VH-VL binders against q9umr5. Designs and how they scored, part 282

Target 1, 268 residues: q9umr5
Amino acid sequence: SYKPVIVVHGLFDSSYSFRHLLEYINETHPGTVVTVLDLFDGRESLRPLWEQVQGFREAVVPIMAKAPQGVHLICYSQGGLVCRALLSVMDDHNVDSFISLSSPQMGQYGDTDYLKWLFPTSMRSNLYRICYSPWGQEFSICNYWHDPHHDDLYLNASSFLALINGERDHPNATVWRKNFLRVGHLVLIGGPDDGVITPWQSSFFGFYDANETVLEMEEQLVYLRDSFGLKTLLARGAIVRCPMAGISHTAWHSNRTLYETCIEPWLS

## First folded at step 11 (VH-VL)

Design ya94 (framework fv_nofazinlimab)
Fold by ESMFold2-Fast, scan of step 11:
Structure ya94 (fold): chain C 268 residues (1-268), chain A 123 residues (1-123), chain B 112 residues (1-112)
Amino acid sequence: as target 1 above (268 residues)
Amino acid sequence: QVQLVQSGAEVKKPGSSVKVSCKASGGTFSDYYISWVRQAPGQGLEYLGYIIPIFGTANYNEKFKGRVTITADKSTSTAYMELSSLRSEDTAVYYCARTQYDILTGYSDFDYWGQGTMVTVSS
Amino acid sequence: DVVMTQSPLSLPVTLGQPASISCRSSQSLVWSHGNTFLNWFQQRPGQSPRRLIYKVSNRDSGVPDRFSGSGSGTDFTLKISRVEAEDVGVYYCMQGTHEPYTFGQGTKLEIK
């Protein structure tokens, strides 16, 4: 039978967003047990990412324990960062496919309606000052705010992304790398018409340099140093890149063609 | 000034569906949540769910899951609440209400309300 | 679900006298950065609810200063220092910290 699928949602999201995804999985892989985790829904999605990781970890443990053949993760938007941390902190995970749906894996640096909605009374030019404070780091969005013009502040203040990417030293880095490398496949999905994830190449571990020129994964220091295992996974043939144009941020989990092309092949 | 204007009263038979509209004006529709709350005659307020138009996401009170659907049309600044499989117990005034969020100050919950829509379910 | 309990449910008051309504939550309503999403609404006969107080103690614009909110954690109070005829209606507390959002049963304020 098919391995169970665990779905982790994004910012201001809930399990309802995945009704089409569940329909697609049921059609192509009938009998698959799909669990959409109803944790940190709606406004609770703003809680610090390390708090979310702990809560999702507690929910995921019994599901993985019941599936000795392994499980698949489908993690959307901010949820992709939660899943990255889960794979690092769990020394006993049995994840086969980690499917990252348009997640800002190298961080977010953009001034979209999404971010304006979260900061309607503040100046966007001051966001790095807010996010890189202790106050700001108590909000999930600030945990992966990555201002390429203030990289020194990002490296010093980021309580989540800089640590999980191995961009700043951490005592657990070697254990986190070992745990992450247990994953069978890292399936990266994203595209230029997303409209929220900025730069969109962040979903593929690309990101801006100080001049806002996008450098792809293989040019990133975290890849070159193999800080959490990307270079090892790529050499192993375990990284799948599936870019698709024409899909907006809220449509990744409800597009049939995307599902058939990028997700379905990895749900053994 | 912010204003939420709801559609008119409805009389429905048991087993049917009702769809109530809530049109927003005076503020940017996409900048806030639209929530739905009902009130049975002579009784208190009961929360149904919300939609966040800019994300296209809706979330529902588990009690109504499978019967309630909340949608939004950004082009007309209108939110909709559809309730199916109606029973006499669903007879109530249905309200829409607005919630704003600002990361620096937090939530401003239910700061403006629509005028209400009476839905009567009669046998 | 968080249960919100109001007392009293019926509050007859003489004009000009103070009135007080209690609201208790079954769980703490403290959220991120110390924010507590406890709101008070007034519903006059035949009208939609109107918010009077948000985040425990903040009055909405146009709300008379005879209305005040206080409390913390799980125990909250709405006070009217001098009741006026226009204050007749049902008062509801509401928590916005935990989903689903929940309301108290309502307190009917009436002039004796």
Scores: ipSAE 0.568, ipTM 0.813, lowest interface PAE 2.6, mean pLDDT 91

Design ya95 (framework fv_nofazinlimab)
Fold by ESMFold2-Fast, scan of step 11:
Structure ya95 (fold): chain C 268 residues (1-268), chain A 123 residues (1-123), chain B 112 residues (1-112)
Amino acid sequence: as target 1 above (268 residues)
Amino acid sequence: QVQLVQSGAEVKKPGSSVKVSCKASGGTFSDYVISWVRQAPGQGLEYLGYIIPIFGTANYNEKFKGRVTITADKSTSTAYMELSSLRSEDTAVYYCARTQYDILTGYSDFDYWGQGTMVTVSS
Amino acid sequence: DVVMTQSPLSLPVTLGQPASISCRSSQSLVWSHGNTFLNWFQQRPGQSPRRLIYKVSNRDSGVPDRFSGSGSGTDFTLKISRVEAEDVGVYYCMQGTHEPYTFGQGTKLEIK
């Protein structure tokens, strides 16, 4: 029997997006109980991420309690940040594989058609004025907006990402780190042709410096300080990196080759 | 400026499927969210679901999940609503309506509507 | 799902007199910083719905100023200061705060 799989969707998304993923899992791991959480769908995906974490937590607790051998998480795009927080705030999670599908783990800083859809009159260079206000922090996308030219504002104003990444101090940081470190495998997936996640290396804990040069995970202060356990996980052999070219943002959950290469091996 | 033009009336047999189109003009189609709403004769408005063309994502009212499929073709600025396993109770006028998202100003929900498409399901 | 309840369901009004329609939601429709996604639509016989009011109290372009919306949280009102013959039809409130979007059952405005 296979461990149950819990799927957490992304921004303006719903369970329908995962129909191909469910087909793949059913074919390769028949009998797997897959729960795609229909919480914070569509417009509600803009709710503050801590509110979403609370709702998803309530939904995953009974699933995890019924699976003493553990569960797997597949978390797409913004959903990967929700799952990051779940692993930190839950003292009793039993997650084996956390599979992060093209999630902005170090944040987002890009002028994409998607950003223009939500902020039609704003450029990425001036969005910090909105996102780093109390008003802006009521929106999920602003909770992980990471302007590399205003890092001081990001560190002080981010109510979510800076805290879960250990970039700003929090009273619960030590407990969050201990909880996160209980994960069996952290499987990071992303690629250069995503077109939405900017920089795409954010899916692998890389990010822009002040000159917009990408520094990879091992060069980040959060890794070097081991703020929430990345260095410990890497040393343990628990981090898997699976980059793939040729995949657009909305195709990560519907590409068979991606599934077979990056997801299937981690669904025990 | 913005117009939503729907396909013509359909008469279908029980058990068949119907696919209604909604062609948008004026503005950038990718900026839209296209929702589908139906109205049975003499009844109120019932929400079916929506498509966000820029993301390629659709979301459905649980009542219709499994029977309704909403798609969009950006090259023709057209959204489609397909309803399968038709019953006599599906006889209704089907409307498309536009929503625009803007975090700064909020949302403009259902600001423009199509003219409606009468779908009659009879044996 | 959020339940939207309108009252009255039938509203006979004398021409030139005021009319008022209430809409109540089963959950708060407040989203962020004063944004409340409560809309009002008019449907004249044989026509598509037309939006009159968005975000509680904002009147759409071309909508006569005799129409006004008010309310907060879970309790909303559409008022017509002086009913005209062209106002005959069914009025719907709709919430866009929570998925799925939901409509009230409709209020049929008729001339006495």
Scores: ipSAE 0.518, ipTM 0.792, lowest interface PAE 2.8, mean pLDDT 91

Design ya96 (framework fv_nofazinlimab)
Fold by ESMFold2-Fast, scan of step 11:
Structure ya96 (fold): chain C 268 residues (1-268), chain A 123 residues (1-123), chain B 112 residues (1-112)
Amino acid sequence: as target 1 above (268 residues)
Amino acid sequence: QVQLVQSGAEVKKPGSSVKVSCKASGGTFSDYGISWVRQAPGQGLEYLGYIIPIFGTANYNEKFKGRVTITADKSTSTAYMELSSLRSEDTAVYYCARTQYDILTGYSDFDYWGQGTMVTVSS
Amino acid sequence: DVVMTQSPLSLPVTLGQPASISCRSSQSLVWSHGNTFLNWFQQRPGQSPRRLIYKVSNRDSGVPDRFSGSGSGTDFTLKISRVEAEDVGVYYCMQGTHEPYTFGQGTKLEIK
């Protein structure tokens, strides 16, 4: 039978956002046990990402224990970063496919409606003053704020993303890399019309240099140094890239064509 | 200043559904989250859920999951709360209320309320 | 879910005298950096609730200074220094720290 699927939501989300995704899975893989984790819903999604990782870890342990054949993760937006950390901190995870739906894997640097709504008087150029403070690091959105013009501040102040990406040293880095490499497939999904994730290539481990020119995954130091296993996974044939145009940020979990093209093939 | 104006009273039969509207004015609809709260006659307040139109996200109180759906139409600045499989215990005044999440100044929960919509469920 | 418990549930008060309502939460309402999402609402007969206090102690615009909120962690108080006739109604505390948001049972303030 099919492996269980665990779904991790994004900013201000809840399980309700995934009702179409659940319908698609039931239609193509009937009998699949799908658990959408109702943790850190709504406002709670702004809590520090390490706190969210701890809570989601406690929730996924019994699900993984009951599925010795393995499980799949579908992680949306900010939830993809939670799942990145889960795969690194769990030395006993049995994840087959990790499906990342438009997640800012290398961080976020955009003047979007999300920024304006949460920081109405801030621009992307000055948000580093807030996010790279201890106060700012208490908010999830600041945990993956990556200002390419203040990369030294990002490397020093980021309490989450710089650590999980191996951009700053951590005592657990070797263990985190070993754990992450246990994953069967890393399925990366995103696209140019998302409108929120900036640059959109962040969903594929690409990101801005100091001139705001996007450098793709293979040009990143984290890839070249194989800091958490991307180069090893790519060499193993375990990384799947599935870009799709025409999909806005809130539609990744409810577009049938995307599901059939990018998700369905990886739900064994 | 924002105003929230709700649709008129409804009388429904058990097993049917009801859809209550909440139209926002006095600010841009996308600047706010809209929450729904109900109050049975002579009873206290009970939270149903909310929608944040700018993100297209909705979240529901577990007690009502599967029965409540909250949606928003940004073109008309109107939020909707639909409750299905109605029971006599669902007889209540249903309120919409505004919420903001400005991280720098903090959050503002339920600072403006609609006038309420009486929903009566009887056979 | 966080349980909010108010006391007293019925509060008869003589005009001009002070009144006090207590609210206790089943777990801490403290968010990061000291932010605590504890609100107080007044509901006059036949009307929608009106927020009086947000984040424990901040008065909304137009709310008389005779209303004050205080407290921390799990224990909160709404005080009216001198009750006026217009203060008749039901008062609710509400926590916004943990979802789902939850309300106290309500305290009915009456003039006697």
Scores: ipSAE 0.480, ipTM 0.760, lowest interface PAE 2.8, mean pLDDT 91

Design ya97 (framework fv_nofazinlimab)
Fold by ESMFold2-Fast, scan of step 11:
Structure ya97 (fold): chain C 268 residues (1-268), chain A 123 residues (1-123), chain B 112 residues (1-112)
Amino acid sequence: as target 1 above (268 residues)
Amino acid sequence: QVQLVQSGAEVKKPGSSVKVSCKASGGTFRDYAISWVRQAPGQGLEYLGYIIPIFGTANYNEKFKGRVTITADKSTSTAYMELSSLRSEDTAVYYCARTQYDILTGYSDFDYWGQGTMVTVSS
Amino acid sequence: DVVMTQSPLSLPVTLGQPASISCRSSQSLVWSHGNTFLNWFQQRPGQSPRRLIYKVSNRDSGVPDRFSGSGSGTDFTLKISRVEAEDVGVYYCMQGTHEPYTFGQGTKLEIK
């Protein structure tokens, strides 16, 4: 029988967005128990990511407990960051495949229409003034705002992303790294035509330097220091990179070719 | 001037589907979420769901999941609400309404409404 | 789902007199940073709803200042200081804090 699948949605989203994904899983892995978590839907997705982590943690514990052979996580957009934190804070997670669907793993820095929708009077160049305040850090999108021109402020003010990436010291860092390393596979999915995740390489742990030149995962200090286990996972053969062009941000969970190429092989 | 204009009245048979449109004008369609609310004759307001065109995401009241589909066409600034497997109790006026989000100032829920579309389900 | 309860459901008022409508939620409507997403709508006969008040006490542009909203947590009030003939209609409270959004059952304001 197949391991259960737990799905964590993204910003301004809900379980309904995954109906096509569920159809694909049912077709290729019939009998799989798929739970799409209906927590922090719509406007609630703007609540602080640590609050979301706590709520999702409470929801996944009983599912994991009933599946001694392990579970798979499919985590979309900002949901991928929630799942990153879950894998770190849970001492007893039994996750086999963690499938990250176009998630800003190194953060977001983009002047897209999506940003303008939530911050209509702000530009990406000045959003750091809002996000790196205590006020701003009470909103999920600011928890992973990563301005490459104000990296010092990001490191000092980020209450979430800088901590889970090991970019700033934390008392629990050693335990978080040990927990994260228990994952069987880290499957990273994303692509240049996403249109929301900026830079799109953030889904693969790449990010802008101070000149807005993208440096890939292997050039990141967090990788080189092995801060939360990326270098160890890559050496173990546990990191899968599956980039695909031609897919917009809202289509990752409803594209059959993407599913067959990047997701299906990792659902045991 | 902001305006939401809905399609005309429909008469449908039980078991069929209806698709109601809501065209936004006088503002940028991309800047708003579009919600759908219905009102049965002589009754109160009941929320169906919404779409955020810029995110391409839709969220539904669980009562209607599986029967309601809300979509948006950005090129025509039009949102659609499709309700399937119609029953007599689906007879109602269906309204669209917009919501504006702004993290700094908060949110403005349902600030403008369409004129309503009467959907009658009868055999 | 959050249950929104209005009282009274029928409100006969003499012209020029004040009117008050209560709205109670089954759960706290407080959001982050003290924001509370409680809205008031007016529906005149044969018309679509029109928003009067958003976030408890903020009046929409064009809404007369005789309309005011107040409250906190789970208890909210819409007040009309001097009722005019054009105020006849049904008034609804609505919460936007918890999904799905829910409305009160409506209060019909009538002239005595």
Scores: ipSAE 0.584, ipTM 0.814, lowest interface PAE 2.4, mean pLDDT 91

Design ya98 (framework fv_nofazinlimab)
Fold by ESMFold2-Fast, scan of step 11:
Structure ya98 (fold): chain C 268 residues (1-268), chain A 123 residues (1-123), chain B 112 residues (1-112)
Amino acid sequence: as target 1 above (268 residues)
Amino acid sequence: QVQLVQSGAEVKKPGSSVKVSCKASGGTFYDYAISWVRQAPGQGLEYLGYIIPIFGTANYNEKFKGRVTITADKSTSTAYMELSSLRSEDTAVYYCARTQYDILTGYSDFDYWGQGTMVTVSS
Amino acid sequence: DVVMTQSPLSLPVTLGQPASISCRSSQSLVWSHGNTFLNWFQQRPGQSPRRLIYKVSNRDSGVPDRFSGSGSGTDFTLKISRVEAEDVGVYYCMQGTHEPYTFGQGTKLEIK
C-alpha cells in the first residue's frame, strides 16, 4: 500500500490543474489515495498565508490521522510556502516526503508578467512600499516578497516568510524547528526556465544578495545558523535537489519526465 | 475603450459540440480573467467557468465539469468556450465577461461583457 | 452553492417615483480588506447585461447617480431615486465572493 498524497496548489490555481499529476501517480503507484485540497482557489489564493495555513491545517488533520504510516505532500508554487508553515505549526504531522514544486522558498524579487498583472503600475524596485505595509501584508504575494535592496524592511515587515525562515525571532521558533525536522525528505524542484519564480534558485533556498548576485543555500545565514533545520536535514541526507531546465512555471505539475525524475522516486 | 467581441450565432445538433470565441480589445488580454455566463430564452444568468490567460488556469462550475472547456490564445487575445454533448436545454445566449485583479485599485467583477452568442440546439 | 434571492421579481413603477430591489445571500459575502463582492447588473431588452454597481455601493462610470447600492453581509439593496423610461429592463444581483459565482433570479422593472 502506498502512503496517501496530499496536494496543495498555487496562486489562482485549483484542483483541476493537477489532472496530469494524478494520472502519472495512478500509472506508477496504482492504488495511491491522492487528495488535492480545493481550499483558497482562485481569488482566495490572495488571502494572507497564515489564514491559508490555518485552513489547510484543518483539512490535512483528518487525512493524516487516517494514515498512521505517514503521508506525502506535493506543494506547488505558493503552496510550497503553505506546506513549509504546516510542517512547522503542526506538532503531530507524520509527513514522509515534502515535495516542493518550484516554490519561492527564500522569497520573490522579479518583474514577471504575473506580478505586473496584480501590480500593473509597480516596478519590482518600488513594490516594497506596498508589500511592507500592514495593508500589503494582508495579501499572500506580499507575504513572500523579498526585496534584497531593502532587507531591513523585509525582516521587520514580513508577517510570514521572515518568521517561517527564522530570519526574525518568534516565540514559537524552537517548536517550529522541532516540528519541521520531523519530515522524512525535503524534495526541492525548480529550474532556470520557470519564468515566474525570481531568482529561480529561491526554489532551492538560494537568493539575491544586495548586489543581486545569487547566493546558494549553504551561503545563506538561515542555513549557517540552522534557523529552522536546513543544515540538520542536509547532514541527515534528507534534502533532495532536482533542478530541471526547459520547464515553465505552469508546467511543473504536468511534465511526465519531471514527474518520473523528481517526484516518482519519493512516493512510497 | 474596452470591448469583448464574440463569434456569430450557431445552430447545432444534439450530441455535437460548439466552440464560441471572445476577442478582447481596448486593453491587454493578460490583465483580465475571462468568465463565461449563459442565459436560456426568458431565463436568468448561469455561470459556466473562467480562465486567467496569464496563468493558464481555468476553473469550472461543477454542473458543467466534463462538458465545458475554456481556453485562451494569448497571441490573438481570444478566449474560447467549448461545450460538448449538447442537449436542447443548452439552447441559450452565451456571454463572455471580464474580471480585474488589481491589488492597488481593487477587484472588479464582470465589468465588461461581450455582445452574446446565440447557440441553438435543434432536434 | 450560494443562493441569491431577489425581491420583488416584478416591479411596476410610475415614472419619476423611486424603486427598490432587495437581494439576500444564503452566506456572508464579506471578503478581506472590507471588500464585499456584490454586484448589480441591468439588462435592457435584447442587450447584454451592463454592470451598474460593484462591491455593494460603487457606481460604474457613466451610470446615473439616481442608482445607488447599499447593504452588508447577506442583505443588499439597489435603489433608483427617480425612475426614467430608459430604466426598463431586468436587474440582477450577483455574488463574486464564493465559487461558483451566482446570480439572483432577476427583477423585471416596468413602467405602469
Scores: ipSAE 0.528, ipTM 0.780, lowest interface PAE 2.7, mean pLDDT 91

Design ya99 (framework fv_nofazinlimab)
Fold by ESMFold2-Fast, scan of step 11:
Order: sequence, then structure tokens, then C-alpha cells
Structure ya99 (fold): chain C 268 residues (1-268), chain A 123 residues (1-123), chain B 112 residues (1-112)
Amino acid sequence: as target 1 above (268 residues)
Amino acid sequence: QVQLVQSGAEVKKPGSSVKVSCKASGGTFSEYAISWVRQAPGQGLEYLGYIIPIFGTANYNEKFKGRVTITADKSTSTAYMELSSLRSEDTAVYYCARTQYDILTGYSDFDYWGQGTMVTVSS
Amino acid sequence: DVVMTQSPLSLPVTLGQPASISCRSSQSLVWSHGNTFLNWFQQRPGQSPRRLIYKVSNRDSGVPDRFSGSGSGTDFTLKISRVEAEDVGVYYCMQGTHEPYTFGQGTKLEIK
């Protein structure tokens, strides 16, 4: 029998976004128990990410407890950051495959229509003034705003991403690293035509330097310092990279070729 | 001047589907969410779901058991609500309404409403 | 789902007299930023609902000063200081803090 799959959605999403993903899983792995968590749906997806992590943690505990063989996580967009934190704060998780579906793992910096929707009078160059305030950090999107031109402010003000990435010290960092390293496989999915995640390489732990030149994961200080275990996982052969062109942000969970190439092989 | 104009009344048989339209004017269609609310004769208001055209995301009230589908066509500034497997208890006036998500100024929930579309389910 | 309970359900009033409608929620409607998404709507006979009040106490443009909203947490009130003939209709409270959005059952205001 197949391991249960837990799905965590993204910004302004709900379980209904994943109907095609569920159809694909049912076709290739019939009998798989798939739970799409209907927590922090729609507007509530704007709540602080630590609040979301607490709620999702409470929901996943009984599912993991019923599956001693292990579970798989499929975490979309912002949901991938929730799952990153879950793997770090849970000292008893039994996650085999963590499938991160176009998630801004190193943060977001871009003038997309999504940002203009929420901040209609702000450009990406000015959003740091709002996001790196205590008020701004009460919004999920600001928890992973990473302005490469104000990296000092990001490091000091980010209440979520800088902490889970080990870019700023935290008392729990050693325990979080130990917990994260329990994961069987880290499957990273993303692509250049996403149109929302900026830079798209953020889905693979790449990000802008101060000149907006993208540096890949192996060039990041968090990787080189092994701050939360990426270097250890890569050395263990536990990181899978699956980039795919031609897929827009809202299509990652509904593209059959993407599913067959990047997701299906990791659902045991 | 924001206006939401809905399609005309429909009479449907049990088991069929109905698709109601809501055309927006007076503002950029992609700048807001469109929600659907129904009201059975003599009854109160019941929320069905919404779509955010700019994100391509729709969310539904679980009470409708996957029978409702909300879509949007940005080229015509029109949102659609389709309800399948119609029953007599689905007889109601269906309204579309606008919500603005603006972090800086706050949320504006259901600030403008369409005129309503009467859907009658009878055999 | 958050249950919204209105009282009274029927409110006969004499022209020029005050009217008050209560709305109680089964859960706190306070958002993480101190905002409370509690709205009041008026539905005149044969018309679409019209928003009167948003975020507890903010009056929409064109809404007369005689309408006021107040409350916090789970207990909210809509007051009309001096009822006019045009106020006849059904009044609904609505919460937008928790999904799905939910409405009170409605209060029918009639002139005696």
C-alpha cells in the first residue's frame, strides 16, 4: 500500500486547487490516502506563517501517528515554507518525501501582479519599508519578502524566513536542523515561466545577490555553512531537483507531464 | 462608478446545471475578487464561494459538495458561477458581489452587488 | 463555520423612534492586525443588499449619520437613531474574518 500524502496549499488557495493533482495520484497510485489540509484558506493564508505552522502542525500530527511507515508532503508555493518549518519544529515527524512545488525557499523579490494586488501603491524597491516593520511581519507574504538591496533589514526584521533558513541565529537552530535532517527526500520543483516566484531559482534555494545576479544553492552562505542541513542532505543524495519550463504559477498542481516527471516517482 | 451586471433569469429541471454570469465595469476587473451569494425565497443570505481573477484561484463553501464552479474571463471582465446537479432547494436569487484586498487600506468586503439572477428549479 | 446570531428577528418601530439590532458571533472576529471584519447590510424589498457599515463602525459613503455600528470581539450592534420610512427592509450582519463568510439570519424592520 502507498504512504499517505498530505497537501499544503499556497497564498489565497484551498483544497479545490488540487483536484487535478488528486486525480493524477489516484490514477498512478490507486488507494493512496490523500489529505489536502483546509486550513488558512483564502484570506487566512495572509496570517503570519508561524501561526499557520502551528495550525498545520496540529492537523498533521494524527495523520503521521496513523502511518508508522511514513508520509509524503506535497507543499505548493507559500505552503512549501510552511512545510519547511514543520520539518524543523517537529522532532517526531516521519516524512519520507517532501515535495516542494514552486515555493520561494530563499524568499521573494519581484514586481508581480500578485504583489500589486495586495500592495497597489508600492513597487518592489519600496516594499521593504512596509514588510520589515512589526505590522508588516503580521502578513505571511512579508514573512518571506527578501529584498537583496536591504539584506541587513531582512536579517534583522524577518520573523520567519531568516530564522528557518538559519540566516539569523535562533536558540532552537540546532534542534531545527536535527529535525529537518530526518526527511527522506527533498524534491524541489520550479521553473523559469512561473511568473510569480521571483527569482524562480528561489524554488531551488538560489537567490539574488546585491546586484540582482542569481547565485545558485551551492553558492549560498546557508548552504556553505550547512545552517539547516542542505549540504548534509545533498551529500546524502537526498535532494532532487526537477526544473520544468513552460509552467505558470497556477499550473504546477494541474500539469500531467510535471506530475509524471517530478512528483510521481517520489510517491512510494 | 462600479457596476456588476448579471445574466437573466433561468428555469431549470432537476439534475441539470445552470451558469450565471456577472459582468464588471467601472474599475479594473483583475483588482478585486468576485463572490457569489444566494437567497432562497423568503430566506437569508448564503455564501457560495469566490474567485480572484488575478491569482486564478477559486474557493468554495464546502456545503455545496463540489457542485459549484466559479470561473472568470479577464478579456470580457466577466465572472461565472456554475451549479450542477440542481435540486428544488437550489431555487434562489444568485448575487455576485465585489471584495477588494488592500493591505494598506484594509479589506472592502462585498462593497458592490449585482442585481441578482433568479434561478428556478422545477419539473 | 462561524454562526452569526441576530436579535430581534422582527423589529416593528414607530417613525422617528430609535432602533437597535444585535449581532453575536460564535467566535472572535478580531483579525491578527486588530481589524474586525464585521459588516452590516440593508436589503430593501425587491433590491440587492447594500452595505451600510464595514469593519464594525465605518459608515459607507452616502449612508446617513443616523446609522452607527459598534461592538468588539463577538458582540456587535447596529443602531438607527431616528427611523425613517426608507429604512424598511431586512438587515444582515456578516463576518469576513473566517472563511466561509457567514451572515446573520436577518432582522426585518417594519413601520408600525
Scores: ipSAE 0.507, ipTM 0.782, lowest interface PAE 2.7, mean pLDDT 91

Design yb1 (framework fv_nofazinlimab)
Fold by ESMFold2-Fast, scan of step 11:
Structure yb1 (fold): chain C 268 residues (1-268), chain A 121 residues (1-121), chain B 112 residues (1-112)
Amino acid sequence: as target 1 above (268 residues)
Amino acid sequence: QVQLVQSGAEVKKPGSSVKVSCKASGGTFSDYAISWVRQAPGQGLEYLGYIIPIFGTANYNEKFKGRVTITADKSTSTAYMELSSLRSEDTAVYYCARTQYDILTGYFDYWGQGTMVTVSS
Amino acid sequence: DVVMTQSPLSLPVTLGQPASISCRSSQSLVWSHGNTFLNWFQQRPGQSPRRLIYKVSNRDSGVPDRFSGSGSGTDFTLKISRVEAEDVGVYYCMQGTHEPYTFGQGTKLEIK
């Protein structure tokens, strides 16, 4: 039968966001056990990402234990960063496909609706003052705020993303890399019309340099140094890139064409 | 001056659905979340869920999952709460309430007048 | 779910005297450095709830200074320094730190 699928939602989301996705999976892979994790829903999605990783870890352990042939992860938006950390901290995960659905894998730097909602008087140019404080790092959105004009502050203050990406040293980096490399497929999905993830190429491990010019994954120091295994995965043929135009941030989990093109082929 | 004006009282039969509206005026509807809270006669307050109109995202109390749907129409500055499969214990006053644009400062800064929903055969 | 417990549930008070309502949460409401999402609401007879206090101790605009909030972690207090006739109603504490948001059972304040 089909491997179980575990779904991890994004910022301000809940399991309700995935009703269409579950319908699509049921249509193409009937009998698949799909678990949408109801943890850190709504406002709780603002909690520090390491706290979320611990909670989701506790929830996925029994699911993975019951599926010796492996599981698939579908991780949306901020949830993709949670799943990145899960794959690194779990020395016994059995994930086949990790499907990252429009997640800011290299971070976020944009004047988006989420930024204006939470920090209405802030601009992307000055949010670093709040996000890189100890207070700001207690909020998930600041854990992956990546200001390309204050890279020194990002490297020193980011309690989550800089560590998971291997941009700052950590005692567990070697073990985290080994664990992450056990993934079967890294499926990256995103597109230029997302409107929230900025730059949208962050979903494909691209990001701004100090002049706000986007450098793609292969030009990133994290890739070149193979800090957590991207270069090794690419050489192994394990990275799938599936960009699609015309899809807004809240539509990735409810677009049938996106599902059939980018998700369905990776659900064994 | 911010006002939240709700639709009128409803009397429904068990098993039917009810849809209550909440129209915002005087303020910036798209910059706020709209939450729904109910109060059974003589009892306390119970949270159902909320919607953030600018994102179109809704979150629900697990207790009502599958029965409650919250939507918003930005063009008319109106939020809706639909509750299906009505039971007698759903008899309550249903309130909409607004959260300030900065959600970090808390929730429920302005409330609608309430809509009495009575479920009886 | 976080359980919010208020005491007393019935609070008869003489006009001009102080009143105090306690609220206890089943788990910590602390989010981050100084942020605790504990709110207090007043519901006068026949009216919608009105927010008095947000984030433990901050008064909403238009709320008289005789209302004050205090507390930390799991234990919170709403105080009215001198009760006036218009204060009759039910008072609710509410937590916004954990979803779903939950309310205390309410404290009915009455004039003796």
Scores: ipSAE 0.083, ipTM 0.604, lowest interface PAE 5.9, mean pLDDT 89

